# Designs tried in a protein design chat: VHH binders against Apical endosomal glycoprotein (Mamdc4). Part 5

Target 1, 160 residues: Apical endosomal glycoprotein (Mamdc4), of Rattus norvegicus (Rat) (q63191r268to427)
Amino acid sequence: SHHMATDFETGLGPWTQLEGWTRNFSAGSMVSPAWPHRDHSRNSAYGFFLVSVAKPGTTAVLYSPEFQGSVSYNCSFTFYYYLHGSEANQFQLFVQAQGLNTTQPPVLLRSRHGELGTAWVRDRVNIQSAHPFRILLAGETGPGGFVGLDDLIMSNHCIL

## First folded at step 20 (VHH)

Design f8 (from o3 with S103L S110Y)
Fold by OpenDDE, fold request of step 23:
Structure f8 (fold): chain B 160 residues (1-160), chain A 121 residues (1-121)
Amino acid sequence: as target 1 above (160 residues)
Amino acid sequence: DVQLVESGGGLVQAGGSLRLSCAASGFTFSDNWMYWGRQAPGKGREWVSFISRSGTYTAYASSVKGRFTISRDNAKNTLYLQMNNLKPEDTALYYCAKYTEGLHTWEFDYWGQGTQVTVSS
């Protein structure tokens, strides 16, 4: 079966509902030492990633398309994030069920804060949902900081 | 320990307004997204609105969009819900909630005791 993988090298893919994020690369864009020097996908200064361009203290949000989980197997989401330049940096991953008679808030699956260095950090979450769902990736930069995303990978048990 | 104390509920006529408050303590309020939920008599809890830690991003359930406004004062560790043009169907116990990371359901998030909102026709 198919799985959805977005490395941002040619575009946003299905991750088109966004506010405060921008697709960018390192080469020629180094306005701060906290800016990612290389992407994760290609480990290149010319490789693309997603980075928060919202003002410090302003929340950037990124929504996935709607997915359906498998009844028998866990849908999983693997991703790489970058938090550098400020202890006030924040990254959060939410899952929000869709199509419910009673609306539910996004469920917080992952929350990261602070300064994590110049490395892309790998993470993986299992998504257990009996209903269609969307993923919400939220970033907020502290002064001088940057929050980045790369290589967003859904498992083959996440049906688009 | 996490503590959330809601206030501001009451009895209002349809078309009226209320402003709910939620006093938070026991955690770093300014680092956490917050949300409001409600539970009407005989119904399950439903989500009303959430707000990012800085208050710069908000979202609303379709049933309250355009009428309710969520906000926060991080200096006061307080979450607010301005409710305008209230309807009888808005009658419910309103809860303030703090997220618990890692859960696949919101049932185990931190909730206050709730404040009762009753809207008469």
Scores: ipSAE 0.878, ipTM 0.930, lowest interface PAE 0.5, mean pLDDT 94
Fold by OpenDDE, last read:
Structure f8 (fold): chain B 160 residues (1-160), chain A 121 residues (1-121)
Amino acid sequence: as target 1 above (160 residues)
Amino acid sequence: DVQLVESGGGLVQAGGSLRLSCAASGFTFSDNWMYWGRQAPGKGREWVSFISRSGTYTAYASSVKGRFTISRDNAKNTLYLQMNNLKPEDTALYYCAKYTEGLHTWEFDYWGQGTQVTVSS
């Protein structure tokens, strides 16, 4: 049903190109009260998620592996993010066609900022690209804030 | 209303330098990633460089990497493009752009009117 699903419980999966993100869990390792009490995938204090550990005002970036292009909107990306503790928090999702050598810049599909509460937020985007593409997930944590990701799920029409 | 006003273009000889500026207004500049694009004569528009909202992350098209530097001053609501070692193939109308969320193409992003850069041999 899903071509690629990563819950970060055992590792990064295919999401290995990253800067400023790290796997962690809430129990015993909380940096601030802005951290979620539980992850999304297991609803557990010991469940893992991806957290931006970049300094405030510094962008953390996470790249997907390269997917084949599809002009149809059959490819979708479902994900969960957590933005809490700072109005300066930001999360953005870009699609980058043919890497950085394309004639087009990364395309912004989702932009969220600020304080979104103490819950993992479900989101989904359709991805249309005539060319091979990667997903870029960018996070920026505000002072005292938390920016996290969990359960990154590509639909079965997203072909690696 | 979103406004982007480019400036700093002109005629330079190959190997020369220019610094483009983009004055932004009508939106919270410091919350937005920005990018530069250009359109050369007889060619389609292409991206040049993009920059994160705080300026801590940047990327460049292969054709300009190592020669161009994108930067921003959020206090001044201004985007910059330092262009060094300019080549005739850099001749183009240069645009600054603000992303529009949710669209699968940059066609609908906000673009300025552009500033002309002409590099002579």
Scores: ipSAE 0.858, ipTM 0.920, lowest interface PAE 0.5, mean pLDDT 93

## First folded at step 22 (VHH)

Design j1 (from f1 with S110Y)
Fold by ESMFold2, look of step 22:
Structure j1 (fold): chain B 160 residues (1-160), chain A 121 residues (1-121)
Amino acid sequence: as target 1 above (160 residues)
Amino acid sequence: DVQLVESGGGLVQAGGSLRLSCAASGFTFSDNWMYWGRQAPGKGREWVSFISRSGTYTAYASSVKGRFTISRDNAKNTLYLQMNNLKPEDTALYYCAKYTEGSWTHEFDYWGQGTQVTVSS
């Protein structure tokens, strides 16, 4: 009955379809002033998050598993994101209906841009889909910037 | 105001190729994901392809994958659709579109007037 929550502390959880993102932590790989000094889930230099490793101007993408559409009225998605080090950082959230009969383009639910400081920012979308669907998260860095994700939380009403 | 103007449609024989263009104005083109859709006679609108703002991520409807290529030139504010190996089922009014955040039914997205593509068998 619990929310499907992914804090990246032990792996990717269900978020295994990705390109240009990697799991990392603040005291780890890259030493840059713009790198997150703490993750969100643990508020720690040793807590994990996803970070875009695509070259600047290249789109990193991450897909959820497929969720059922018939019980999506209360399905909500809460997430934390990090945009720092460049005014050209970009983040988009789409919902893409799945199945043989779907002809709709992905729906752009959130678009965020620029420099948002050194804090992780919380946001939430409510998802309504008559068809099975996936969430697409896309990030692009500007020069010297970083785009991060942590604490991806699907409500109990989002059914696999 | 946002303006999207498609061109490059026409009558073409099956197996042929066309290249559609979409000239954009009234917004910062390079900040926006863009998509192509089409509308066949007597049918609703159908998604064809979308492209990230940088052009480095693209995706296609299964009916056109491998035959159509979406691209963009951000310096010219122009979106393209290269259509190869055209089939009569590709006959439709083709339109380019700009996303609006939170438009669940796409009714608030911006669309061009479209360019007609007619593929003869």
Scores: ipSAE 0.620, ipTM 0.848, lowest interface PAE 1.5, mean pLDDT 83
Fold by OpenDDE, fold request of step 23:
Structure j1 (fold): chain B 160 residues (1-160), chain A 121 residues (1-121)
Amino acid sequence: as target 1 above (160 residues)
Amino acid sequence: DVQLVESGGGLVQAGGSLRLSCAASGFTFSDNWMYWGRQAPGKGREWVSFISRSGTYTAYASSVKGRFTISRDNAKNTLYLQMNNLKPEDTALYYCAKYTEGSWTHEFDYWGQGTQVTVSS
């Protein structure tokens, strides 16, 4: 099986359309106790992850590249997120169909909020789209909180 | 119970402006992304604009981009849609909506009864 995976260790990969997110690691760069001690991909204090650096109450947004999916063969998106240090933390995953003058707003597939503990949370969504689409990952960090992403993995049925 | 009540619609001449409001209750408004949709006569529902919980991120359908502005006042649990340079093709029933997680078709989203906007040529 072929998977397009972005672990943020060497860069953003194809996840280059972003605002309010930045690559970082915990060692020597920990802003608060809310930060993870280790990334998910390498389980390392020096492993990189994506962290929302938007001011509290400001939405950080991250768009995937455009994918072509299938209704018959599900594209799947596996990802890890970290929400800690504030009950005001939020994370949303949207899928937005592109092109062909779509008349539908982005589809909200995941909405998480609050304090979820000191662990990277694994999640997976199936994406059924007859049209090209992009994934929108949105995060808002509460005061003193941390909102992070790591290991964004597209299945082989997600075609670039 | 989730309630959304739209207001501010009416009859306006082409080139005119309207400001719609959506009063939300029954849920934590400030925790939710919201969007405006519309349904023109004889057409299906289409999205107009959506906004993040804080209002710092907004997006618009191509047909309204540059003319409409979505905003929100979380303290007042109110969503707004400023519509400028209105066109006859903007004539529709406008409704505000709250997302329902996991809905692929938006059929399970919450929306109000809508407010009618009619733009005359």
Scores: ipSAE 0.790, ipTM 0.890, lowest interface PAE 0.7, mean pLDDT 92
Fold by OpenDDE, look of step 22:
Structure j1 (fold): chain B 160 residues (1-160), chain A 121 residues (1-121)
Amino acid sequence: as target 1 above (160 residues)
Amino acid sequence: DVQLVESGGGLVQAGGSLRLSCAASGFTFSDNWMYWGRQAPGKGREWVSFISRSGTYTAYASSVKGRFTISRDNAKNTLYLQMNNLKPEDTALYYCAKYTEGSWTHEFDYWGQGTQVTVSS
């Protein structure tokens, strides 16, 4: 498989356009019971993940690099997110197509909010775009809450 | 029921300014990213700007970047669009919109009736 997978264990990979996110782990870093106890990729206290460090009420944003899709083959994006510690937590996934004749807004594919427990939640979206596109992952923490990301996986039909 | 009511449009000379407002009701405004769009005569709807639920993240179409500013007051359930240095090509019906999750059509679950902005040369 030649899919692009980013587990954040060694760095950000191509997910370098970010604001309000930090790469971290749980061991020795937990400041609250709501902090992830383990990452998803390694199920380890020493495994890395992304966590929003933006103050409550501030949006953390993460952009993917530009991908090429196919109308004939479905590009898919699998990811794991963590929403815990506040009912005001929110995570949203947008896809923004580029090169359109008419300026189009990002497409909102997922919107999650609230307290989802101490587990990483798996999600998957299908991306069908005739134009190059980027993924926008947005997180906003509520007071005492944490929003995390791990294991961002593009399918083989998502061409970098 | 969800309602979006735009206001603040009008006739203005090139180089002038307008401030649009969008009064939202029928949904939790502060939980939703919001969108300004416009439709010029003989053209399709185009994106102008969007704003995160907290207002701390904004983005703009290249054609309006540096001239327009999107903002919101969640306490007032109101979305704003400050338009400076207006140009004739900004003439359009401006819509306030709420995103629809899961749609690939770039349609929003709700649009207002819009407010007309006309910029004379």
Scores: ipSAE 0.788, ipTM 0.894, lowest interface PAE 0.7, mean pLDDT 92
Fold by ESMFold2, fold request of step 23:
Structure j1 (fold): chain B 160 residues (1-160), chain A 121 residues (1-121)
Amino acid sequence: as target 1 above (160 residues)
Amino acid sequence: DVQLVESGGGLVQAGGSLRLSCAASGFTFSDNWMYWGRQAPGKGREWVSFISRSGTYTAYASSVKGRFTISRDNAKNTLYLQMNNLKPEDTALYYCAKYTEGSWTHEFDYWGQGTQVTVSS
């Protein structure tokens, strides 16, 4: 099958960081007690993941490349996230239609919050958009908290 | 019970400015991304801008970017829209809104009654 996957082992892949996300790995340095002990893609202290490094209460934003629209196929997006160290951690996933013919606000597909322990959590959304679109991923850390992303996987119906 | 109450609309000449407010109650305002939309006579609803829960990330529709500024005051549970260099095509009912997760066409989002902005040439 043909699909797009980003495990952050060598970079951001096709994703664009706007502010507050960075690539790192568990054993590289202690950022806080909530730092993941291992990444998801390699299950390793030396495997890489994307982490929110924004000051608590500020928004880290990451967006996808533009995908083509389709009314007949779902673009399936699977992702892994990590919320630990604070009950005030936040993560949101939006889909924003692109182009001059769209006037709708971004659609909030997922909103997650709080303390989820030291394991990476998998989720999946199905996107059907008649217009080109981007995915927006936003994280906000609580005090002492940590918000991470790994293994961002688009199905083969997600066409660039 | 979610309540959103817009204010600050009125009649203004082209090139002028207005500042809209949206007073929020019945939910934890600081936990929610918020947006402004507008509806011109005979038109469907149009997105204007949205803002993250902390206020530190904002985005705008291309038709208003550079002229409008969204902001929020979480201590006062209030959302704002500063509108500068207004044009007759900005004439619309302006409303603030609270997202509902998974509302693909926004049919389950919460929005206020709106405040009318009329821009004369």
Scores: ipSAE 0.679, ipTM 0.878, lowest interface PAE 1.1, mean pLDDT 81
Fold by ESMFold2, fold request of step 23:
Structure j1 (fold): chain B 160 residues (1-160), chain A 121 residues (1-121)
Amino acid sequence: as target 1 above (160 residues)
Amino acid sequence: DVQLVESGGGLVQAGGSLRLSCAASGFTFSDNWMYWGRQAPGKGREWVSFISRSGTYTAYASSVKGRFTISRDNAKNTLYLQMNNLKPEDTALYYCAKYTEGSWTHEFDYWGQGTQVTVSS
């Protein structure tokens, strides 16, 4: 009955990072002109978001908790991303089925790259998996660039 | 035309090692996540490992984790799979693959002809 939404204002919520993503805010870590000037959830220099802090050319990875299979229900995932300061910025979204007998590679649902200006971009995917699954979000910064995430929202049919 | 050419397979005794290579052409290799899969006799294709564009994030199927290492050299447009402590169960045709966005069933991913690995008991 409840959707899962993460706006990063007080932490990562249910998401787990391996390395390379860090919660930050616009006014707190302005190391270059490409740094986001406002977050999405609050439209404020003091609202929080995730930013890739991996060295350029290093992959930052964030993954969701495990969700139940979604074939019988409409599970959708809405998210906001930020690519600015380099034409070499990259963002990928994968869905990986879980379980002892699953043999399929992760599914690449979204791949975005380059320079998208200073605005947060909204996207939405529908998740269909016969098996329990996780969402993987990857960012790779180009030189002088930033890759950001905010407002990660799973619909109420995405069951933990 | 995307082309992927695997090499380095062969016959090896259990406990041995092999290093597979995959030469890529027809696309910008350094912009793409890549993966290895394998197909054992009488079975469908199985995932082995994948690697990020930069090579700094990797993941493995549980059956090979700790024994196999995926890597890449973007200057040479080449993907690698180092296979250690090989077991007869690793006998398969090994192929490298390039992702296609939105390919839920992987039917539109690109893959090579493969290189045969045979592990004797």
Scores: ipSAE 0.631, ipTM 0.859, lowest interface PAE 1.4, mean pLDDT 81
Fold by OpenDDE, fold request of step 23:
Structure j1 (fold): chain B 160 residues (1-160), chain A 121 residues (1-121)
Amino acid sequence: as target 1 above (160 residues)
Amino acid sequence: DVQLVESGGGLVQAGGSLRLSCAASGFTFSDNWMYWGRQAPGKGREWVSFISRSGTYTAYASSVKGRFTISRDNAKNTLYLQMNNLKPEDTALYYCAKYTEGSWTHEFDYWGQGTQVTVSS
């Protein structure tokens, strides 16, 4: 079993950016009052987080490496997200399983939409898959808003 | 109530093209990723394509990649599937679909009655 934790302090870790996300911090990078003032991992203006820099109407997509669930225990995924500056902000979590011969479509597990304030919000999902799977984290920012991610944590029962 | 109504199917010769439409109502269309699926005679349901809420992220099943194009018009609450270079193996009932948050199954939570696409040799 593995315990994969990504705090973005040194990079994206095993996560793969397809588009839209960027690793950044607050200090010296404030472009809007809606920008995160501190990361979650270090609670610091110099701590790193992942933020959607996609223009409004663009989807930011981040993929995990491939995981396998445990038969005896549920795989879980804990993460922190930031939605501020626009009611049109949206974060969505999908799981995409690899079938026997064909990749399955992304299945929606979590959806958050709107303005949640200047706070990192903790969330957790249980993942039940008979097949290897990847996690897809999607963000779309509304005008003047920001969608952020930090501290992505897989449980020990998620096998890399 | 969620409603999905597909249209645009028909009979075409191999190599031909069709454009399917899906009219959505009963939910906030622009907040949802949307999907196309199909079911061929004697076969199970399979996904064909999906598109993110704004349309900037799309993907396709390997069997249709390079031939099909998914798109959407959120102002019209409509999903589209442009189908080019159609093959007999594309013959199926095509349906648009969506998931609901928290559902952890490969099966879609909502789908329409479908539109029949038949490709002759």
Scores: ipSAE 0.804, ipTM 0.896, lowest interface PAE 0.7, mean pLDDT 93

